VH-VL binders against Monomethylamine corrinoid protein 2 (mtmC2). Designs and how they scored, part 21

Target 1, 218 residues: Monomethylamine corrinoid protein 2 (mtmC2), of Methanosarcina mazei (p58978)
Amino acid sequence: MTNTEIFNKLTNAIVTQDIAGCAKLTQEALDAGISPLDIITKGLSPGMKIIGDKFEAAEIFLPQIMMSGKAMSSAMEILTPELEKTKVEGEEGTGLAITFVAEGDIHDIGHRLVTTMLGANGFDILDLGVDVLNETVIEEAAKRKGQKIILVGSALMTTSMLGQKDLMDRLREENLRDSVKCMFGGAPVSDKWIDEIGADATAENAAEAAKVALNVMK
Below, E stands for the ipSAE of ESMFold2; O stands for the ipSAE of OpenDDE; V2 stands for 0.75 times the mean of E and O plus 0.25 times the DockQ between their complexes.

## First folded at step 7 (VH-VL; framework fv_erenumab)

Design Z5 (from Y1 with heavy chain S100D D101L Y108S; at its last look DockQ between E and O 0.16; V2 from the best seeds 0.00; counts 0 for: pae O 5.6 > 2, placed apart)
Fold by ESMFold2, look of step 7:
Structure Z5 (fold): chain C 218 residues (1-218), chain A 119 residues (1-119), chain B 110 residues (1-110)
Amino acid sequence: as target 1 above (218 residues)
Amino acid sequence: QVQLVESGGGVVQPGRSLRLSCAASGFTFSRYGMHWVRQAPGKGLEWVAVISFHGSYKYSVDSVKGRFTISRDNSKNTLFLQMNSLRAEDTAVYYCARYDLYSGYFDSWGQGTTVTVSS
Amino acid sequence: QSVLTQPPSVSAAPGQKVTISCSGSSSNIGKNYVYWYQQLPGTAPKLLIYDNNKRPSGIPDRFSGSKSGTSTTLGITGLQTGDEADYYCGAWDSSLSAWVFGGGTKLTVL
């Protein structure tokens, strides 16, 4: 079986909520020598994107997302130890990544993946979790003024993106904008949106997010 | 200590309405999906409905769709089930249940409230 | 008839072992995790087994779960009179997009 066929099967297992099949395919992919990163970025994450798009279009409902999340979690139980074996220790001065989600329902799956990839790429992590108020993010940044910090937030739906603009405005009002880097991701987030709100970067997936974050912190 | 307490059950005639409540305590209510599960007399469990953390997303099974509405008020730590156009087949003990998205199962249940639909 | 099939009753003496079976299909038990619940008389269900064979904190190891194909089994060793209860299997059904449960098994300790 080709790598493309394996990735397509992984994607399909996520979109059809095949929990046991997803775990089995993940292990088979590892046994075939496919890297944990490729399994995530080329197989699993595309499935979660498809599910998110279908939910936004009202083609599926809350139970399907919940079960796709369980399938993703079962795969990550297998993959996380493998990612730890290849973890790149942070170079001196890599920085602290403060990760958060303003609305937590289904966004939490992507947030956990981004947080994992940032840690695997050498960042110190402060994971604020879900349902995080902009005030909390501002407070944590202010406590650590003078440290090398990147703020990493995400959104699944367009309505969640307005909080990103508010956060950028408040960082400027509090004279914190120059003391942090700001990165936002999620399916609706575009380069145009990043430029509009005055943030530093975006990325298309969790692995790219880690690489982009390293670059903006240089 | 996690606690879920249902109320609002009773005896009603077919076609009438009833509103169930579930008071939650001992945990951060807004971080959990909430469910209703019912159990008809002498029968097994039947899953009825789910609502997301903030109430933006809801789903109910076909047998109650259009008649039952799940809702929540996170400021009062309360889950609701509005039951309209009640039928004899809706007679059951109704449980609220806590669900954690990451664990993927019902980890806490209330004691239940009894709904009896009869003429 | 319940989507998942369980025997209506089982019985055994104190100290003995009992097993409770649960049969489903490829759309539920076959591809999804299985859960077991205990319901003592007059009380709410309580989780005993999750993800096929794992025990929550506080559940003694004399309770066990297993799964093969589209069937699952709850095992109880060292049977105690306090184990007298109804037991339900449960699983997600991907075709129905719903949680499904067995009809329950009444365990009697004689």
Scores: ipSAE 0.212, ipTM 0.666, lowest interface PAE 4.7, mean pLDDT 85
Fold by OpenDDE, look of step 7:
Structure Z5 (fold): chain C 218 residues (1-218), chain A 119 residues (1-119), chain B 110 residues (1-110)
Amino acid sequence: as target 1 above (218 residues)
Amino acid sequence: QVQLVESGGGVVQPGRSLRLSCAASGFTFSRYGMHWVRQAPGKGLEWVAVISFHGSYKYSVDSVKGRFTISRDNSKNTLFLQMNSLRAEDTAVYYCARYDLYSGYFDSWGQGTTVTVSS
Amino acid sequence: QSVLTQPPSVSAAPGQKVTISCSGSSSNIGKNYVYWYQQLPGTAPKLLIYDNNKRPSGIPDRFSGSKSGTSTTLGITGLQTGDEADYYCGAWDSSLSAWVFGGGTKLTVL
C-alpha cells in the first residue's frame, strides 16, 4: 500500500467514524515508516476538515462529530508516544500556550490536536478545555501578565468564531492585548477574519499551528 | 469512580414546582455535558434535557419547554432541573446522565429520583 | 408514541438466541449512530452497545448490534437468566435535534 493510499484511508476513517479502522491504519502507517506528522497532516487532518465542513453545511450533527473525534483520539493515542520521542525541547523562551475552544463551542477535536502539537514543539501548555468563557481566558492571561503567552483559540462554528472578536476586544479593553499573542483556528477561521479582529495568526492544521505559533512567539 | 446521585424528588400536586439535583463525583464535572432522562412508571425512557459544559447549550424536549430549566453549578459539581407547572404526565423517575464528549452517548447514569405529581 | 419502535416483549429459553429490533427513520437511525441500553429490574439503564455495533468494556460478546438502513437489531446469544431486562435503543434525531429512545423491549428468559 502506497503512502497516499494509507493517507486516503485514514481520511476516510475519520469521515466515516471508523474508530477501530483509524487506529489500525495509524499503526500500519507507523509500521510503514510514515512519520507521525505526516499521518496527522496528510491523513487525519484532512478528514477532520471534511467533518468540519460537513458540520457547517448541516450534513452531520454533534454525535457524528464526536465519533469522528473519537476516531481521531484513537489515532492520537498511538501517535502521542511517537511525537513525544521527537519532542524538541523548547528553546528557553518558547512560552506558554493557553489553548481553548471558544465559548459556545464543544468541538474539541482540532483543539486537542493543536494542543498536542504545541506541546510537542516545546510550548508549555495550559489547556482550558472547551466552551471556555472569554472572561476565563482574560483572567488567565491577566494572571500571567509579563510571561510570554500565546492564546490559541479554536472554533468550529461560525457562531462560536464570532466570539473570538469579542475576546480580542476584551483583551484590548483590559490592556492585555500587547501582553499576549493571539492565534485562532477552526474551519470557519480565515486570514481575513484574523485581520478583521486584530489577531496575530491562524493556521490550517495542527502541524502548521505549531509552526506558526513558534514564529509568532519569536 | 464516577458517581451520580440524584435528589429532590417527591410527591407534589399539579401546578407546583420541584427542583432536582444531581451530585457528581469521581470526574471533572465541567468537562462533561449532562442530561436528564426520565421514565414514567412502567414506561420507557424519555430524554428530557441537556446542558453543555458551561451552560452555553441548553436543550429540552418539547413537552417540558417553558416549564423545565436545566442548569449546573460547576463549582459544586451539581446538575439541576427546575421543574415548574408540574403535570401528572411528569410523574417519573428522573435520571441524570453524563454525556461523553467523545462518544456521543450516556456513559454514566445515576440511580434516579422519583417525582410523583398527583392531586 | 416513541420515535423509535421496538417490540414490547421477546422471550426465549436459556442458551438460546434472541434478537430485538428497533426501527426508526432517516432522521435518526438512518443517519446517526445507534445505542442500546440494558435496564435490569429496579436499576438504572446501562450502556450495552454504542456506535451501532460496538461493546463497551465489560459487556460480553454475547451481545451484538447491527444496523441496516433505518433499523437496528440487538442480538443476544447464549441467553442467561441474568439477561432478563428491558432493552432500549437510542439515537440522535437530526430533525428533532434531540435524543430519542425506543419504547423498550422486555426480555423474558423462560
Scores: ipSAE 0.028, ipTM 0.550, lowest interface PAE 5.6, mean pLDDT 89
ESMFold2 (binder alone), look of step 7: mean pLDDT 90; pTM 0.870

Design Z6 (from Y6 with light chain S35Y; at its last look DockQ between E and O 0.03; V2 from the best seeds 0.00; counts 0 for: pae E 4.7 > 2, placed apart)
Fold by ESMFold2, look of step 7:
Structure Z6 (fold): chain C 218 residues (1-218), chain A 119 residues (1-119), chain B 110 residues (1-110)
Amino acid sequence: as target 1 above (218 residues)
Amino acid sequence: QVQLVESGGGVVQPGRSLRLSCAASGFTFSRYGMHWVRQAPGKGLEWVAVISFSGSFKYSVDSVKGRFTISRDNSKNTLFLQMNSLRAEDTAVYYCARYSDYSGYFDYWGQGTTVTVSS
Amino acid sequence: QSVLTQPPSVSAAPGQKVTISCSGSSSNIGKNYVYWYQQLPGTAPKLLIYDNNKRPSGIPDRFSGSKSGTSTTLGITGLQTGDEADYYCGAWDSSLSAWVFGGGTKLTVL
């Protein structure tokens, strides 16, 4: 079977909540010599895009997108060890990455890839999950004031992106803005948006996100 | 230790309303999806509703859609089920259940609260 | 009545082995992980088996799960009177977009 056929099957497994099939196809793709990153970016991520679009269009609802997320998680359990083979030895001074998906958003796959790549590049990880209240992010940052912290938030829906400005405003109000670096990503997030809200960075993709985060933390 | 305690059940006539509460403790409530599952007398389990971490997203099964509303207050660690236009077939023990998105199953359940709908 | 089919009851003597079957379809058990719950009389369900055959901490290895095709089986060995309960299988159903359960099996230790 061609690489394109494998990628299309992976995408379909995500869209149809075929959890066991997604795991099996992921292993088959690895056995066929396809890189973990290509499996994610060409097979799995397009499925999450389709699911996100269907959810925004009210064609599917919370249970279906949750179980597409479970299908993706089953694939990532297989892929994470392979991605970590490129891991840099942990370094003191790299910092803590607090990773999360914005309130009003439950799209998991980009978030999980970014979190994995950050860990592979020497960050300590605190993964807060999806649909995360800004108050939760503020609480976790406040607990760790004095540590070297980067907040890494993602939003895949335009409506959830607006909460990034609220988070930045609240960080300033709580006197935490200078205690953390802030990096935001997701399809609707642009350099103009980052400048507008006063955040520190964005990145084009998950691999670039780790490089940008390292640079911001220097 | 994880604990979930339901309350607010009772005996009501058809057409009336009840509001169930589920008090959570022993875990960070706002980091978990929450569900309601019910069990009619002498019957099996039936999934009823789900709510996301922040409460921004909700879903109820077709048999109760438009009548039941799941909600949560993360500042009080409390899950709710507003039950309107109650029917005899809604008679059941109602459990709240914790769901971990990464685990994909209901790992902790409350002891339940009984709702009886009869004339 | 239930989406997943279980026998209504099983029984065996103390110390013996019993199995509880659960049958589904390609849209639930066939595609998805299965879970087993124990419910003692008047109490909440308790997780016994997750992801087809794994046990949470604190569940003794007398409890086992297996899955084949669209069916799953809970095995209980060394039966004790404390094992008398209702047992439910559960899974996500991709066609119904719902978490579904079996009708339950009452285990009696005679």
Scores: ipSAE 0.252, ipTM 0.681, lowest interface PAE 4.7, mean pLDDT 85
Fold by OpenDDE, look of step 7:
Structure Z6 (fold): chain C 218 residues (1-218), chain A 119 residues (1-119), chain B 110 residues (1-110)
Amino acid sequence: as target 1 above (218 residues)
Amino acid sequence: QVQLVESGGGVVQPGRSLRLSCAASGFTFSRYGMHWVRQAPGKGLEWVAVISFSGSFKYSVDSVKGRFTISRDNSKNTLFLQMNSLRAEDTAVYYCARYSDYSGYFDYWGQGTTVTVSS
Amino acid sequence: QSVLTQPPSVSAAPGQKVTISCSGSSSNIGKNYVYWYQQLPGTAPKLLIYDNNKRPSGIPDRFSGSKSGTSTTLGITGLQTGDEADYYCGAWDSSLSAWVFGGGTKLTVL
């Protein structure tokens, strides 16, 4: 199989909630010499994007998302050790990434992946989890005022995404906006949205998120 | 064969707590999401809560948010529902249910356990 | 009070055909798959129909489901005394972000 074929199969495995197939294909991809990063960015992430879009469009059920998440998790169990082997010791000064899923949102698949990728790229990680109140994010940012911090928020739903605007407003209100970098992601999140709310960046996938974060923090 | 067995029901006063359990067998428990659905006496079915296969996703109906917590122990093949601050309207038979892949709903149900909240 | 609406009761003689309707909205039946559950007296619900019109293993072909627009119908042919039960439709509601049920229909076999 060509790499492209493998990627397509990985994508399809996620979209169809083929947990066993996803794991198998992931291993096969690794065995074929494909990098963990490519497996994630070209195979798995596109699948999760599709799932997110479908959910937003009310075309699939929550259980399907959960099962796709399981498929993703199964792949990540295989990939994580490989990613850790390539972990670049963060340059002194990479900073702290505070990661979270927006209030009202419990979809953490992308969040976990992003968090993993950020860690793999040298960020210190503070994972606040899912359904995180904006106030909690603000408090954590405030506690660490003066540190090099990037807030990394995820939202799968449009409704939860809207909370990102509130967060940005609150950061400004609390005079914290200039003390932190803000990056948001998720299926509904766009560059236009980032501009609208005054955030610093977005990324299409976890791998890109890590790269973007590095750039933003420079 | 798939089997779900609820336990922990009983009679309690309002404001009290109760913990329900659901013992699963006959399938790989850790690969399936689980739900709680309840049925008040002489009434219809009401979805209560869901938990993903790993426990990463927990989601419940608004009427029980802040009071009920769904959890699971995959090592013991057991689903839980911690019910705090119980109200009269929580009186019902509580069923644990499994959902199937590609299906949005419940392919197997337990026999149910009865919870009665009365002063 | 239920998000999905069912007739409270239906009845027919053995051997006859009955239909049970379930009406919803664009946010549930209109967008999502419909499921039917059978609850025999004193027992737990059992999945009867999934994904609008599919039967799980063990469910006889006397049972059928159909969906049109924001409504669904359960059909039972060759009615048997053992079919006397409560029947519930269910669907995911995208607006509520919840699983919703009909109020249930009591089927009496005369």
Scores: ipSAE 0.026, ipTM 0.569, lowest interface PAE 3.9, mean pLDDT 90
ESMFold2 (binder alone), look of step 7: mean pLDDT 90; pTM 0.894

## First folded at step 9 (VH-VL; framework fv_erenumab)

Design W1 (from Z1 with heavy chain S100Y, light chain L96P; at its last look DockQ between E and O 0.58; V2 from the best seeds 0.00; counts 0 for: pae E 2.4 > 2, grease 19.2 > 18.9)
Fold by OpenDDE, look of step 9:
Structure W1 (fold): chain C 218 residues (1-218), chain A 119 residues (1-119), chain B 110 residues (1-110)
Amino acid sequence: as target 1 above (218 residues)
Amino acid sequence: QVQLVESGGGVVQPGRSLRLSCAASGFTFSRYGMHWVRQAPGKGLEWVAVISFSGDYKYSVDSVKGRFTISRDNSKNTLFLQMNSLRAEDTAVYYCARYYDYSGYFDYWGQGTTVTVSS
Amino acid sequence: QSVLTQPPSVSAAPGQKVTISCSGSSSNIGKNYVYWYQQLPGTAPKLLIYDNNKRPSGIPDRFSGSKSGTSTTLGITGLQTGDEADYYCGAWDSSPSAWVFGGGTKLTVL
């Protein structure tokens, strides 16, 4: 089986919530010498993207997303040891992703998926959870000043976007803006908004978020 | 200690409405999806509905679509099931169950509340 | 009637081993993890096995799960009187996209 075929099958396994198949294919991919990162970025992540798109289009529903997530998790259980090995032996160049959902907002599945995808793509993860105060984010950023950090905020509600602006302002006020990268996501978040608040990037789904984050951190 | 306590069950006539509640404690309620599962007398388990941890997304079994609505109030750590147009076949013990988004299973269940629909 | 098929009852003497089977299809057990729930008489279900063969904290190693193809089996060794209960298998079914259960198996300790 070619690498491409393996990737396509992985993608399909995620899209069809084939947890067993996903795990099996993941192992097969590893056995074939495919890197964990390639498995994730070329196989699993595309599947999650498709699932996200379908979900947004109301073609699938919450349970499918959940179970696709489970499929992803199943794969990650297999990949994690390999990823950790790579991190130990390789360059720690990806950085720390601090993920959170803005105060007053609980961006549902998206936050968790983004966090998972970021982790899968080599980020160290600090998940602050949901309904997170900007001050908490600032404090965490401050504690880690000098480290390679990306703040990853999620907002589903338009009203929660105001918190993003506030966060950016606060980062500037605390002289932390230049020490961190900032990415925000959510249905209402646009490139225009990112530009307006002076953030670095946005992403429409978890898979894209991971890619964007990697690029931003380069 | 994780605790789920259902309430609101009772005896109602067909066509009537009933609202069930599930009070959660011992964990961060807002971090978990929640389910309703029911069990007819002397029968097996039947999944009814799921709601995401934020409450933004819901899904239910076909047999209750249009009649039952799952909801939650995270500020009160409470899950709800609004049951309208009740039918005799809805007679069951209704359980609330906790679900972590990527777990795939129900790790904690309440003791259930009994709903009886009869003429 | 149930999407997953279980024997209606099994029985054994204390100290013995019993197995409870659960049969599904390619859209559920064939693709996805299986879960087992124990329901003691007059009580709510309790998670017994998750992800085919994993035990939650507090579940003794007398309980085991295995999966093969579209079927799964719950094993109980060293049967105790307190094990008398109904046991349900469960899984996600991708078609029609729902959590499904077996019909339940009543375990009687003789």
Scores: ipSAE 0.574, ipTM 0.823, lowest interface PAE 0.9, mean pLDDT 92
Fold by ESMFold2, look of step 9:
Structure W1 (fold): chain C 218 residues (1-218), chain A 119 residues (1-119), chain B 110 residues (1-110)
Amino acid sequence: as target 1 above (218 residues)
Amino acid sequence: QVQLVESGGGVVQPGRSLRLSCAASGFTFSRYGMHWVRQAPGKGLEWVAVISFSGDYKYSVDSVKGRFTISRDNSKNTLFLQMNSLRAEDTAVYYCARYYDYSGYFDYWGQGTTVTVSS
Amino acid sequence: QSVLTQPPSVSAAPGQKVTISCSGSSSNIGKNYVYWYQQLPGTAPKLLIYDNNKRPSGIPDRFSGSKSGTSTTLGITGLQTGDEADYYCGAWDSSPSAWVFGGGTKLTVL
């Protein structure tokens, strides 16, 4: 079976909530020598994108997105140990990534992927999870003033974007803006929006997010 | 410890309404999704509804769609089931249940509250 | 009838081993993880086995789960009188989109 066939089968397993099949295909892909990062970015993530689009279009509902998330989670249980083996060693100057999903947002699968990719690329991780108040992000940044920090916020809802502006305004009000780098992602987020709110970067996908974060921190 | 305590059950006539509550304690309620599951007398378990951790997304099975509404108040650690236009076949013990992450299982259950629709 | 099929009852003496079977289809057990719940008389169900064969904290290893194809089996060794209960298998069913359960198996310890 070609790599393209394996990636298509992984994508389909996510889209059809084939949890056992997704785990099996993930292991088969590893055994075939495909890198954990390629399995995620070329097979699994495209499936979650399709599911997210279908959910937004009301073609599927909460149970299906939950079970596609379970399929992704089962694959990540296999892949995370393998990603840890490829982590950059000895690089202590990369920094701390504080990752979070905005208050009221349910799209945490992209958040987990971004967090995993940041860790795999040498960042220390503080994962705040989902439904995170801006005040919590401010508190964690303030505790670590003087450390090399990037805030990585995920928001897939338009109303969650307004929270990004609020966070940036509050960082400035608390005199923390110069203490951190700020990166935001999500479908409605653009370079124009990033410039408007005075943040540092955005990225289109999880693999790009890790590379952009490294560049911003240099 | 995780605790889920249902209330609001009772005996009602067909066509009436009931509102079930499920009080949660021993965990961060707002981080978990919730289900309602019911068990008719002498029957097995039947899944009824699910709600996301924020409460913004909900789904109910077809047999109760349009009649039952799942909701939650995260500030009060409480899950609800609004049951309208009750029918005899809705007679059951109603359990609230927590699910872990994207799990396909119900890791903690309440004691149940009995709804009887009769006469 | 229940989407997942279980025998209505099983019985065995204290100290013996029992197995409880559960069969489904390619849209549920065949593609998805299976779960087992124990319901003691007059109580709520309790999670016993998750993700085919894993035990939550506090569940002794004399309870085991396995899955093959479209069927799953709960095993109980060292049977105790306190194990008398109804046992339910459960799974996600992708068609129709629902969490589904077996009809339950009443275990009697004679």
Scores: ipSAE 0.452, ipTM 0.780, lowest interface PAE 2.4, mean pLDDT 85
ESMFold2 (binder alone), look of step 9: mean pLDDT 91; pTM 0.914

